# Ledger of designs, part 158: VHH binders against q9p7j3

Target 1, 174 residues: q9p7j3
Amino acid sequence: MILPLFPETQVHVFVYENVSNCAAIHEQLISQNPIYDYAFLDAATILYKKQVYSAIIRALEDRRDEQMKTKTIHSEVILSLSPKTEISSAFRQFSMTKKSKNIVVVKIDSKLTEEEEFERLDKLVEGNRVEFSDEELQKLIDFKVLKKNYKLDPSTLENPLASILSSIALRGYS
Below, E stands for the ipSAE of ESMFold2; O stands for the ipSAE of OpenDDE; V2 stands for 0.75 times the mean of E and O plus 0.25 times the DockQ between their complexes.

## First folded at step 11 (VHH)

Design z36 (framework vhh_5j56_2)
Fold by OpenDDE, second read of step 12:
Structure z36 (fold): chain B 174 residues (1-174), chain A 125 residues (1-125)
Amino acid sequence: as target 1 above (174 residues)
Amino acid sequence: QVQLVESGGGLVQPGGSLRLSCVASGFTEFTFDDYAIGWFRQAPGKEREGLSSITSSRGSSTSYSDSVKGRFTISRDNAKNTVYLQMNSLKPEDTAVYYCAAGWELSYPRDFDYWGQGTQVTVSS
């Protein structure tokens, strides 16, 4: 997938449910294994495709402007999901954990087709791939976690997408 | 939130040794072994400087600044949620407040999100 704002950058997003080896993946991420060069998100924290795209765009903008706070573009995607500025807080809020069962995986700067990238990633993730859609994401979301992460209240729950996107866009300005 | 408490500082003569400890607590979603730990110091009138760091993954990777390389050794005990800084061959210029910091990644000093209150180290004859 090519983003209109960043035509030179190929992006792929995958969703997995019933993943059995998140703990193993987590250990590889901590070890900074290069073959795990993805952003691994807990699907319980993701409600919309636009939420993911917004974070990707924010990360790419930060990279373009040489304002990245994290070491890698994938880490920056995780940070960009958060309304908080602390890296550890962002990872705690949105990153895949050892206990995760459903995940969203983002690849930035891919040189492969979506299918080729999937074949590569499928060797690392032991789970079932599902469609990257709002419908599928809504089946995996934990609303309690979502409300906590973005401090949603009854007034903002009517249109949570707007609140989420605002939080992402205004990170560091609250 | 994650809390860090330094200990082991004090007064020592030049050429002496000290061992600093940093105990971490307050972990929720992540555990101690998920964090990288760094030691910093700040002397009066000087900026804070990084001394040493140890990665997560059971402390498999370490780094040292040129000022302390060969004299200081960083290690961690994940079972005790503790990181140590063994300081040998201490010099008067090592006099400073020493800080422990924790973070997910160590690309820049700003990647450390949690800091201790510091422990005073004084090297004097």
Scores: ipSAE 0.024, ipTM 0.419, lowest interface PAE 3.9, mean pLDDT 90
Fold by ESMFold2-Fast, scan of step 11:
Structure z36 (fold): chain B 174 residues (1-174), chain A 125 residues (1-125)
Amino acid sequence: as target 1 above (174 residues)
Amino acid sequence: QVQLVESGGGLVQPGGSLRLSCVASGFTEFTFDDYAIGWFRQAPGKEREGLSSITSSRGSSTSYSDSVKGRFTISRDNAKNTVYLQMNSLKPEDTAVYYCAAGWELSYPRDFDYWGQGTQVTVSS
């Protein structure tokens, strides 16, 4: 994918359903295994493609402006999904857990093609790949989790896109 | 918000031992056992050095820097919201202010959100 403000940055986003080895992946992330250098998100927290893209753009803007709060661009994507500035809160809210069933995986600055990343990730993730689309994401979302993470009330929950995007863009000011 | 308080520092002879404690409080949304805790130190004129960490995961994995591996042991008591650093075979080079920090277990230690004010450890030559 090509981002208007970052046309030279390679971005790949992958979605997996029915993942059986999240506990094993989590242990690899704890050990900081460089093979797992991706942002691993719980799909229960992601409703729209634009939600993920907005977090990626915010993370890339922070990197450009030398304002990253985290060590890696992938950690910055996870932070950027959160309306709060606390890193621990963002990871608790959006990152994959040992008990996750469906995940969204983001790769930035890949040296591999999209096909090569798919081949690599399919060996790490024991689940079924699905298209990164609003239709597929809407099958995996947990609206209770979404409501809590973005503090949505009943009127906002009926059409949450604008509220989610503004929360990501303003991060800590809403 | 989360607050960390270190204690147990002091003056000790080379070859001696000290046990540092880090007591955490101020939890509202998450509990103590949701956080990974790390120990760091900084001596005058030197960069802050990561020494050891303990995760929040069920298996509670630990890590140690090469400079302290085999001499220092990290442990946690979740019922007391406390992390310990047992320091054995202390050397003059271990003289520093020792800090504990709390963050998420998937965060890099440098990215931990909460830091204590530090406790002085002096190993007299």
Scores: ipSAE 0.393, ipTM 0.724, lowest interface PAE 2.8, mean pLDDT 88

Design z37 (framework vhh_5j56_2)
Fold by ESMFold2-Fast, scan of step 11:
Structure z37 (fold): chain B 174 residues (1-174), chain A 125 residues (1-125)
Amino acid sequence: as target 1 above (174 residues)
Amino acid sequence: QVQLVESGGGLVQPGGSLRLSCVASGFTEFTFDDYAIGWFRQAPGKEREGLSSITSSRGTSTSYSDSVKGRFTISRDNAKNTVYLQMNSLKPEDTAVYYCAAGWELSYPRDFDYWGQGTQVTVSS
């Protein structure tokens, strides 16, 4: 996709359900295998496409402004999903775990086309790729996890989008 | 916020041993057990180097850089909020300031939230 404020930046987002090899992927991420240079998110934490886009935009803004708190743009995306500024908290809340079953994968600054990234990721992830859409995301979300991560109260649960986007945009400054 | 304090550094002759300790405090939302701890070092004029890490107690595993494998051992004592680095067969090139850092396991070695002030290790005859 093309972001209006970052037209030169290539961004790809992929969604996989029923992933059987999350433990193997997790091990590759710990070993920092450069083939796995993506942001791997637990789909249980993602409700909207706009949630992911807002985190990507925030990460790119922080990189542009030389304000990144992490060493990689993909780690910065994970941090940017969190309403807090603590890196450990963000990874615990949003990143894939060994027990994850559905994942959202983000690639920024790809040197490959979207089609080539699909081919590459389909070899790394043992699961079923689905469309990156609100409809598909809403099948994979865990509302208890979402409520906890964004501290949503009963009044916001009916339409949490604005609260989620505000939390992403205003983390550390609310 | 989490604070880390290193101790155990000093002067030692080549072939000697030292044990570094890293004591953590200041936990609020998470406990010591929730954090991965890494050991790093930096010598004058060189980049900071990741040496070893130990994951949170929920799935404890260790890693080591090639330069210290077989010589250094990381361990943790969660009851004491402490991580240790046992350093054996020390060489002059191990001379550096040694830091411990705390973060999530996928953050090692690049993206740790909390850093100690460091402890000097000098290996010289």
Scores: ipSAE 0.144, ipTM 0.565, lowest interface PAE 4.8, mean pLDDT 86

Design z38 (framework vhh_5j56_2; at its last look DockQ between E and O 0.33; V2 from the best seeds 0.00; counts 0 for: pae E 3.8 > 2)
Fold by OpenDDE, second read of step 12:
Structure z38 (fold): chain B 174 residues (1-174), chain A 125 residues (1-125)
Amino acid sequence: as target 1 above (174 residues)
Amino acid sequence: QVQLVESGGGLVQPGGSLRLSCVASGFTEFTFDDYAIGWFRQAPGKEREGLSSITSSRGDYTSYSDSVKGRFTISRDNAKNTVYLQMNSLKPEDTAVYYCAAGWELSYPRDFDYWGQGTQVTVSS
């Protein structure tokens, strides 16, 4: 996938349900194994494709402007999902945990086709791949977590996408 | 919120040993084994410096600063929500307030956002 504002950067996004080895993946991430150079997100925290794209774009903009707060573009994607500026808070809010069952995996700067990248990632993730769509994401979301992460209330729940995108775009601004 | 309490500090002679403990509590949504734990110290008139850290799941991923490598050992007991710092071959320059800190273990770079109140360690003849 190519983003219009970043034509030289190839991006792939994958969704897995019923993942059985999140604890093992988590251990590899702790060890900073370069084979696991992805952004692993808890699907329970993701409601829209545009939410993920917005975070990716924000991370790419930060990199372009040399304003990254984290060490890698993938960690910056995780940070960019959060309305908070604290890295630890962002990771607690959105990153995969040892107990996660459903995940969204993001690859930035891929040199492979989507199919090739999938084959590579499929060796690391033990679960069922599902379509990256709003329909599938809505089946995996935990609304309690979503409400907490973005401080959604009854008034904003009518259009949660707008609130989420605003939170991502305006992080660090007051 | 997560709370950390240090203990085990005190007065010791050069070449002596101390074992510090850090007990964590107040977990709600997450558990102790979701957090990396680090030890820091601050001497009078100096900046706070990181000494050692340990990740959570197996406790087998550790790091040490050059100033304490070979002398200090970090370990954890997840069943007790406790992290230890074994300090051997202590020197007068090790005199400082020692702090325990906790942060999400996947943070990159690691960002510690919970801190203890500290325990005084004094190395003097």
Scores: ipSAE 0.592, ipTM 0.810, lowest interface PAE 0.8, mean pLDDT 94
Fold by ESMFold2-Fast, scan of step 11:
Structure z38 (fold): chain B 174 residues (1-174), chain A 125 residues (1-125)
Amino acid sequence: as target 1 above (174 residues)
Amino acid sequence: QVQLVESGGGLVQPGGSLRLSCVASGFTEFTFDDYAIGWFRQAPGKEREGLSSITSSRGDYTSYSDSVKGRFTISRDNAKNTVYLQMNSLKPEDTAVYYCAAGWELSYPRDFDYWGQGTQVTVSS
């Protein structure tokens, strides 16, 4: 995918369900294995494609403006999903865990085609790849997790998109 | 708010040993067990250098920079909210202010949220 504001930046987003090797992936992430340089998100925290794109755009804006808070663009995507500025909170809220079952994987600045990234990730992730769509994401979301992460009241849970996007845009200011 | 306090620094001769301690307090949302801890140093006029890190409650993963591998050992005691850096075979170039930092285990150590005030280590004869 090409973002209108960042046409030179290659962005790929993948969704996997029923992943059986999250503990092994987590171990590779702890050791900072460069093969695993992606943002690995718990799908329980992602409700909309726009949620992910908003975080990516914010991370790319921060990189463009030399205002990144984290070492890598992928860590910046994870941070950008959170309404808080604390990096530990963002990772706890949105990053995959050893117990995750469904994940969303973001790759920025790939030198590979989307097909080549698919082939690479399919070797790393033991699960079923599904379409990155609102329909598929809504099958994997945990509304209790979403409510807690964005501090949504019960009435906004029925149509939370605007609140989520505002939280991402206002991160660290209110 | 999480606060970290380093201790154990001081003056030592080349070839000597020191053990630094980092004691954490001020936990509200998370506990000490939830944080990875890293050790860093900075000498005057030089950039901050990452030395070692240890992951959360199990301490399963430790890492060391090439400059300290084989000489320094990181460990933690979660019951005491403390992480240690055992420094052996100290050299004059190890002279620096030493900092501990706390963050999430998947974060790069330079991205850790909380930092101590530092403890001075001087290696000279």
Scores: ipSAE 0.537, ipTM 0.782, lowest interface PAE 1.9, mean pLDDT 88
Fold by ESMFold2, look of step 13:
Order: structure tokens, then C-alpha cells, then sequence
Structure z38 (fold): chain B 174 residues (1-174), chain A 125 residues (1-125)
């Protein structure tokens, strides 16, 4: 897809459930294998499509403004999901781990169609692709993790979207 | 909360050796092998200097600063939640407080959010 504010930037987002090889993917990410240049997120931390798009937009704005804190646009997406500015904390909170069961995978600056990118990604991920939709994301979320990551209290849990999106948009601006 | 405790510091002559230990505890949601561990030092009046780091992935990816490469060796024992810094051929310029730090090992670039309280190393005749 193409975001209106970044019309020359093609983005694809994929969701996989029941992934059996997260440990193998983790090893490739540690070695910085360029074939794995995606943002691999733990789906237990993602409730909304807008959460992912807001992080992508924030990362692209920081790239445009030469304010990126991480080495790639994909690592910047992971940082941008966090309400905090610390890189290690953001990765701990949102990135795929060796123990992850469901993942959200983001590709920015793709030169491929969605189906061509899926064909590549499907060689890397051993799991079942599902639709990138709020309905599917809701099935995969861990609300205990979501509450912790965004410091949501009972009143904000009634409508967490606004609190989550403001955390992403306002990170670092106070 | 993750806690790090350094030990093994002390007084040593130039050319001597010391082995520092960094013992980690307080893991609740994750394990020690999810973290990269780094060693840093700070001498009086100087900024903190990164010395070495190690991940837990296969192959034990390590890095060293130019100031210690060839003299210092980092290693880890995940069963003991411990990282070591073997320091050989010590020089007076190595005198500092040495800190270990932990960060999420997938963090790119490497970043550290847990720090020990430090152990003093003094190299003098």
C-alpha cells in the first residue's frame, strides 16, 4: 500500500499465526542477514491496524527529518511503537522474540507487489498467513502485555486506541 | 527488575591480569540469554567508554573497542547468568570503574537499559 503523506513509499504488512520458527528467524536478525530486512513484531503487542500505520508514519517522518535513532527504517518502526525513546526497551516490548507464536511483519520501501513480497516472506516464516485486519489482530493480542506497554489504566482500557496513538505520535515531544 | 552486579576488581601491577564477573538476576518475563551484555569503564574526569559486548546467539557474537582489542576477552556462561571480562596486559590507562550493562540483544543499534554499580580496577606499581 501507499500512504498519502509518503506517496513514493510502498509498504506491505503481513500477519502470521502459529509460527513455528521464530527462534530461527531470531538468529537471522541477530546476524543482520539482509534477506530478513523487515520489521518483525510480536502480534501479542498489536491490537489495531492504525497502531502499525501510526508507527510506520512516525518512522517515515523521522527519516524525512533526519531524526532517526536506529539504523534502518524497519528498526525505526519498532522504536516508533514505543511510548519511550530507549531503543532496547522498544525492541524488548514490541519485537518478535524466540518465544513468539504470532507475528506482524512490515516491509517499507518495497519494490514488489504484495503477492511478490509475500512469496519471499513465506519462504522465511513457517506459519499461517492471516488478514491484516483489526478482527484478526484482536484474536492475537495479549491485553496484559498491551496494558503494560502503554501503561493503560482501567479507564483507558475502555478506549485504548486514542491513548496508544497519542503515545506513538508524541514520543519524544513531551 | 533486572539487576547486574560486578565483581573481581582490585589493584594490579602493569602487565598483570584480572577477570571481572557480571552476575545478572531479576529476570521475570525473559531470560538472561535474551540480553546482550556489554562492559564499559569510566575513569575520573572522562566520559564512559564502551569496551566490549557479547550476545547469546549461536556463535557468541562479540565486539571490542580498539583500546582493548587483543588484550581483553569477553565471554558468557548462561547457566550462571554471568558474563566475564578477562583483562590481560593491563596498563595504568586501564584504571577505572568498570560497569556491565544489559540490553535487548535484538536491539539495533545495540543499546543498554540496565547497569551495574561498578567495580574499581586500579593498575599501578
Amino acid sequence: as target 1 above (174 residues)
Amino acid sequence: QVQLVESGGGLVQPGGSLRLSCVASGFTEFTFDDYAIGWFRQAPGKEREGLSSITSSRGDYTSYSDSVKGRFTISRDNAKNTVYLQMNSLKPEDTAVYYCAAGWELSYPRDFDYWGQGTQVTVSS
Scores: ipSAE 0.298, ipTM 0.693, lowest interface PAE 3.8, mean pLDDT 88
ESMFold2 (binder alone), look of step 13: mean pLDDT 81; pTM 0.824
OpenDDE, look of step 13: ipSAE 0.140; ipTM 0.541

Design z39 (framework vhh_5j56_2)
Fold by OpenDDE, second read of step 12:
Structure z39 (fold): chain B 174 residues (1-174), chain A 125 residues (1-125)
Amino acid sequence: as target 1 above (174 residues)
Amino acid sequence: QVQLVESGGGLVQPGGSLRLSCVASGFTDFTFDDYAIGWFRQAPGKEREGLSSITSSRGDSTSYSDSVKGRFTISRDNAKNTVYLQMNSLKPEDTAVYYCAAGWELSYPRDFDYWGQGTQVTVSS
């Protein structure tokens, strides 16, 4: 996938359900194994495709403007999902954990086709791939977690996408 | 939120040794072994400087500043949620308040999100 604002950057997003080896993946991430150069998100925290795209765009903008706060573009994607500025807080809120069962995986700067990237990633993730769509994400979301992460209330729950996108866009300004 | 408490500071003569401890608590989704820990110090009138860091999990990777390399050793005990800084061959210029910090990634000092209150180390004859 190519983003209009970043035509030189290829992005792939994958969704896995019933992942059995999140703990193992987590250990590799902590160890900064370069083979695991992805953004691994807890699917329980993701409701919309646009939420993911917004975070990716924010991260790419930060990189373009040389304002990244994290070491890698993938960690910046995780940070960009959060309304908070603290890296650890963002990871706590949105990153895959040892206890995660469903995940969203983002690859930025891919040199491979989507299918080729999937074949590579499929060797790392033990789970079932599902379509990256709002419909599938809605099946995996934990609304309690979502509400907590973005401080949603009854008034904002009517249109949570707008609130989420605003939170992402205004990180560091509220 | 994650809380850090330093201890082990005090007065010591030049050439002496001290062992600092940093105890972490307040973990929720992540555990102690998910965090990298760093030691910092700040002397009066000087900026805070990084001294040493140890990666998360089993602490396989450590780093040291040139000022303390060969004299200081960082280690961690995940069972006790504690990181240690063994300081040997202490010099008067090592006099400072010593801080421990925790973070996910340690590319920059700003990557540390949690800080202790510090412990005073004084090296004097």
Scores: ipSAE 0.025, ipTM 0.482, lowest interface PAE 2.5, mean pLDDT 91
Fold by ESMFold2-Fast, scan of step 11:
Structure z39 (fold): chain B 174 residues (1-174), chain A 125 residues (1-125)
Amino acid sequence: as target 1 above (174 residues)
Amino acid sequence: QVQLVESGGGLVQPGGSLRLSCVASGFTDFTFDDYAIGWFRQAPGKEREGLSSITSSRGDSTSYSDSVKGRFTISRDNAKNTVYLQMNSLKPEDTAVYYCAAGWELSYPRDFDYWGQGTQVTVSS
C-alpha cells in the first residue's frame, strides 16, 4: 500500500498462521535482538488491513512530528493500535505472546526488498505464510479479544471498522 | 495511576549489603502481576543504567547487567505488590540513585510506563 502522506516510506506486512515457535521469537524480542526489529502482533487482535495501516500511519505521523512515545517505530505501531496511551496496555492487548498461534508482522523502513524480507522472516517464523488480506485476517481474529481491546458494545461489534479506525487515529477519542 | 515507591537506600561501607524494596499501588485495569519490574540507577554525571528485571509472570525469568551479576538478586512478592533488590558486596562505584520502573516485558526499558522517585545509595567508608 502507498501511504499518501508518506510515499517514500517502505512498509511490508506479513501474516503467518499455525506458528509453532512463538516462545522462541518472544525470547529474542525480550533480549532486543536487532534481527527481530519488527512489530510482532497477535493475529487474534487484527480484523482489517485498514486497522494495521491506520496504526502505521499514526506511528509515522508521530515520528514526523517528533512525538513518538516509544523508542522504535515498530513499538510505536503497537502503541498506535491501542485506544489507550499506556505502552504496557498496548503491548498486552496487541503484541504476540509465547502462546500465540497466528501473527501479523510489520516492517517499516526496510533496507531489503519485500521478497528479501519474506526470505528472512520465513527463516525466523515457523509457520505458514498467508496473504495479507481481509479474508485471511477474518479467519484468524478472536472477536472476544477485539471487543475487549476496543471496548465495543454489541451494536458496534457487527460493524466495528469505523470505531476501530477512530480509536487508532484519535487514541481514546470518545 | 500506577505509583511506585522505593525504600531501603542509605549509607553503607564497601563490602556491605542493602536490600531495596519497591512497593506498587494504584492498579485499575491490570494487577501488579501483569507488569514487568526493573531496577535502574543513575550516578551524577552518568547516564541511567539498567541493572536487573523480573518478568510480569511468576518471576521465573530474571536478567542482570554484567556490572551487578552475581552480586545483586531481584525477586518479587506478588501478594504484597513488592519487588526487591538484594545488593551484596557493594562497591563505591555502586553509589547512585536507584529507581524501580514498571512496564511490559517486551518494552524497551526507557519505555516503561511508571517510574519511582528514586532512593539514594551511598557506598563509602
Scores: ipSAE 0.439, ipTM 0.729, lowest interface PAE 2.2, mean pLDDT 87

Design z4 (framework vhh_5j56_2)
Fold by ESMFold2-Fast, scan of step 11:
Structure z4 (fold): chain B 174 residues (1-174), chain A 125 residues (1-125)
Amino acid sequence: as target 1 above (174 residues)
Amino acid sequence: QVQLVESGGGLVQPGGSLRLSCVASGFTEFTFDDYAIGWFRQAPGKEREGLSSITSSRGDSTSYSDSVKGRFTISRDNAKNTVYLQMNSLKPEDTAVYYCAAGWEMSYPRDFDYWGQGTQVTVSS
């Protein structure tokens, strides 16, 4: 996929439900296995495709402007989902855990095509691949987690998109 | 931004012990707990050698090179922004400048982006 603001950047986003091996994936990430160079997100935290794209765009803008707060673009995507400026808080809020059941996986600057990344990820993730769509994400979201992560009041929970996107775009400016 | 300062080096006799400390400061948008810390050394005319590392989350995981395994122990005190390297049974071949370095735990590859200035360890009679 090509983003209008970053046409030279390859972006792939994958969604898996009913994943049984999140603990094993987590161990591979800690061990620095190069095959697992992706942003692994807990799908309980993601409601819209635009939420993920906004975080990707913010991360790419920060990289372009030499203002990345993390070492890698994938870590910067995770940070960019958070309305807070603290890296540890962003990872606790949005990254997959050993107990995650459904995940969203982001790859930026892939040397592979989307089909090749699907083939690779299907070998690493023991779960059911589903379409990256608002409909599928809506089935996996945890609204209690979403409300807490973005400090949403009850009136915005029925249509939270604008609040989420504003939080991502205005991270650190409260 | 992030600054690392090593201390505890010096002259010691073969078979002796030293404890090195690495104190981190300069955090603004992140904390010491977000970083894995490694210990490295370099002797004159040799390549830099990785010795040991400890993960961010209160030392959940440690690793050691074969050259120091069983003799050196890495630990961290996140409340003090400090990592320690306890060095026992020191040998003349352990003589080197010792560096600590910080890198983001979950990033790949784990490049250590922040480096201290080093502390000299000399093992001789």
Scores: ipSAE 0.012, ipTM 0.268, lowest interface PAE 8.8, mean pLDDT 83

Design z40 (framework vhh_5j56_2)
Fold by ESMFold2-Fast, scan of step 11:
Structure z40 (fold): chain B 174 residues (1-174), chain A 125 residues (1-125)
Amino acid sequence: as target 1 above (174 residues)
Amino acid sequence: QVQLVESGGGLVQPGGSLRLSCVASGFTEYTFDDYAIGWFRQAPGKEREGLSSITSSRGDSTSYSDSVKGRFTISRDNAKNTVYLQMNSLKPEDTAVYYCAAGWELSYPRDFDYWGQGTQVTVSS
């Protein structure tokens, strides 16, 4: 996909449901295996496409401005989803775990096409790929997790988009 | 709020050994086992240097900087919420304040965000 502010940057986002090998993927991430250089998110934390795009844009802006807080652009995407600037909290809140069942995978700076990345990820992820769409994400979200991560009260939970996007844009000010 | 306390520093002569300890506390939802922990040092007028890290859980994955490989060994005792740094063959250039730091298990060591106050190690005859 093409981001208007970063037209030279290749961005791919994949959604997998019913993933059976999250523990194996997690072990590869702990060992920092470069083959797994993606942002692996727990789909229970993602409600909207715009939520993911906003985090990607923030991470790319921080990289452009030499203000990244993390070593890799993919870690910066995970951090950018969090309303706080604490790296460990962001990973605990948004990154996949050994117990995850559904995941969102982000690749930035790919030299591969979307189709080639899919072929590569299909070898790493044992699950069913679904469309990256608000409709599909809404089937995988855990509203209790979303409420906790963004500190939403019951009134905002029915229409949380603006609150989530503000949290991403203004992280570190709360 | 995770808190780390270092101990075991002091004055030692070149060629000597020290074992540093890092005790962690303040776990509310997750346990010590869920955190990766590393050792860092900073000498006056120098940038902070990463020395060694150990992954979460049983500590089956460790890393070392080139400056300490073969001389320093990191280990953890999860029952005691403690990480150790065994330092052998100490040199004057090892003189620094030594810090332990913790981060979530998927963080790179440079991205660890919980830090101890440090313990001074001085290598001098």
Scores: ipSAE 0.547, ipTM 0.787, lowest interface PAE 1.7, mean pLDDT 88
Fold by OpenDDE, second read of step 12:
Structure z40 (fold): chain B 174 residues (1-174), chain A 125 residues (1-125)
Amino acid sequence: as target 1 above (174 residues)
Amino acid sequence: QVQLVESGGGLVQPGGSLRLSCVASGFTEYTFDDYAIGWFRQAPGKEREGLSSITSSRGDSTSYSDSVKGRFTISRDNAKNTVYLQMNSLKPEDTAVYYCAAGWELSYPRDFDYWGQGTQVTVSS
């Protein structure tokens, strides 16, 4: 997948449900295994494709402008999902945990096709791949977590996407 | 920039215990509580390997490699800007230079930005 604003950067996004080895994946991340060079998101915190795209775009813009706060572009995607400036908060809010069951996996700067990347990732994740769509994400979302992460209230719940995108875009400006 | 200083290493017999400390300083934009801390080790002729990590405030804040699980315990004292590694049931193969590293929440490889100078741990009869 190519984003219009960053035509030279190939991005892939995958969604897995019923993942049984999130704890094992987490251990590999701790061990800094380079083959796990992805952004692992908790699907319970993701409602829209545009939410993920916005975070990716924000991260890429930060990299472009040499304003990244985190170590890697993938960690910057995690940060970019959050309305908060604190990195630890962002990771607590959006990153995969040992207890996660459904995840969204993002790869930035991929040199592989989507199918090739999937084959590689499928060896790492023990779960069922589902379509990266609003429909599928809606089945996995925890609205309580979503409301908490973005401080959604009755006035913003009618159009949560607008609020989410605003939060992502305006992080650090409020 | 953030500085890390390890201590507590030394010579110990097999089956013995050591407690390593990692003291962090030099924080500017973020505080110690914002950082995740990891312990690594490197033996002569071998690659550096991750052993354990602790995040700032998540419920699943601790992780261990299979090589040290059940024997090593990581903990932190935010008031002292210190992370500890309690090492029990030490084996000769645990002989290495042990490093602490600081970075953000550890959900990705290569998340560590700052490293200590290391402390030598030798397990020998």
Scores: ipSAE 0.022, ipTM 0.427, lowest interface PAE 4.2, mean pLDDT 90

Design z41 (framework vhh_5j56_2)
Fold by ESMFold2-Fast, scan of step 11:
Structure z41 (fold): chain B 174 residues (1-174), chain A 125 residues (1-125)
Amino acid sequence: as target 1 above (174 residues)
Amino acid sequence: QVQLVESGGGLVQPGGSLRLSCVASGFTEWTFDDYAIGWFRQAPGKEREGLSSITSSRGDSTSYSDSVKGRFTISRDNAKNTVYLQMNSLKPEDTAVYYCAAGWELSYPRDFDYWGQGTQVTVSS
């Protein structure tokens, strides 16, 4: 995918359901295996494509402006999903865990094509790949997790998109 | 809010040993086992220096800076929410305030966002 504000940046987003090897992936992330240099998100926390894109754009803006709070662009994407600037809180809220069943994987600055990244990730992730679409994401979301992460009230939960995007774009200001 | 408290600092002669402890508290949803812990130091007029880190995965993945390799050993006791730094063959240049820090395991490289208040180590004759 090409972002209008960052046309030079390669961005790929993948969704996997029914993943059986999250504990193994988690172990590789802890060991800092460079093969696993992606943002691995728990799909229970992602409701819209625009939510992921907004976090990516915010991370890229922070990198461009020399304002990254984390040491990698993929960690910055995870931080950018959070309404707060605390790194550990963002990872607890949005990153995959050993117990995750469905995941969203983001790759930025890939030297591979989308097809090559699909081939590579399909070897690392033991699950069913599904389309990165609002319809598929809405099958995997946990609304209690979403409400907690973005501090949504009952009136906002019926149409949370604007609130989520505002929280990502205005992280640290409100 | 995760909080870290260092202890075990003090005055020691060159060639001596000290063991620092870092006790963690304030866990709500996640536990001590989910955090990587690092040791850092800062001497007056110098920048903060990273010394050692230990992961949550059984404590067997450790790293050390060149300045302390072979002299310092990091270990953890997850049942006690404690990380230790065993410091041997201490030198005057090891004089500094020593800090422990906690970061989320999945950070690459590891980002430390919770810090202790520090404990003073002085190595002098």
Scores: ipSAE 0.012, ipTM 0.368, lowest interface PAE 8.8, mean pLDDT 84

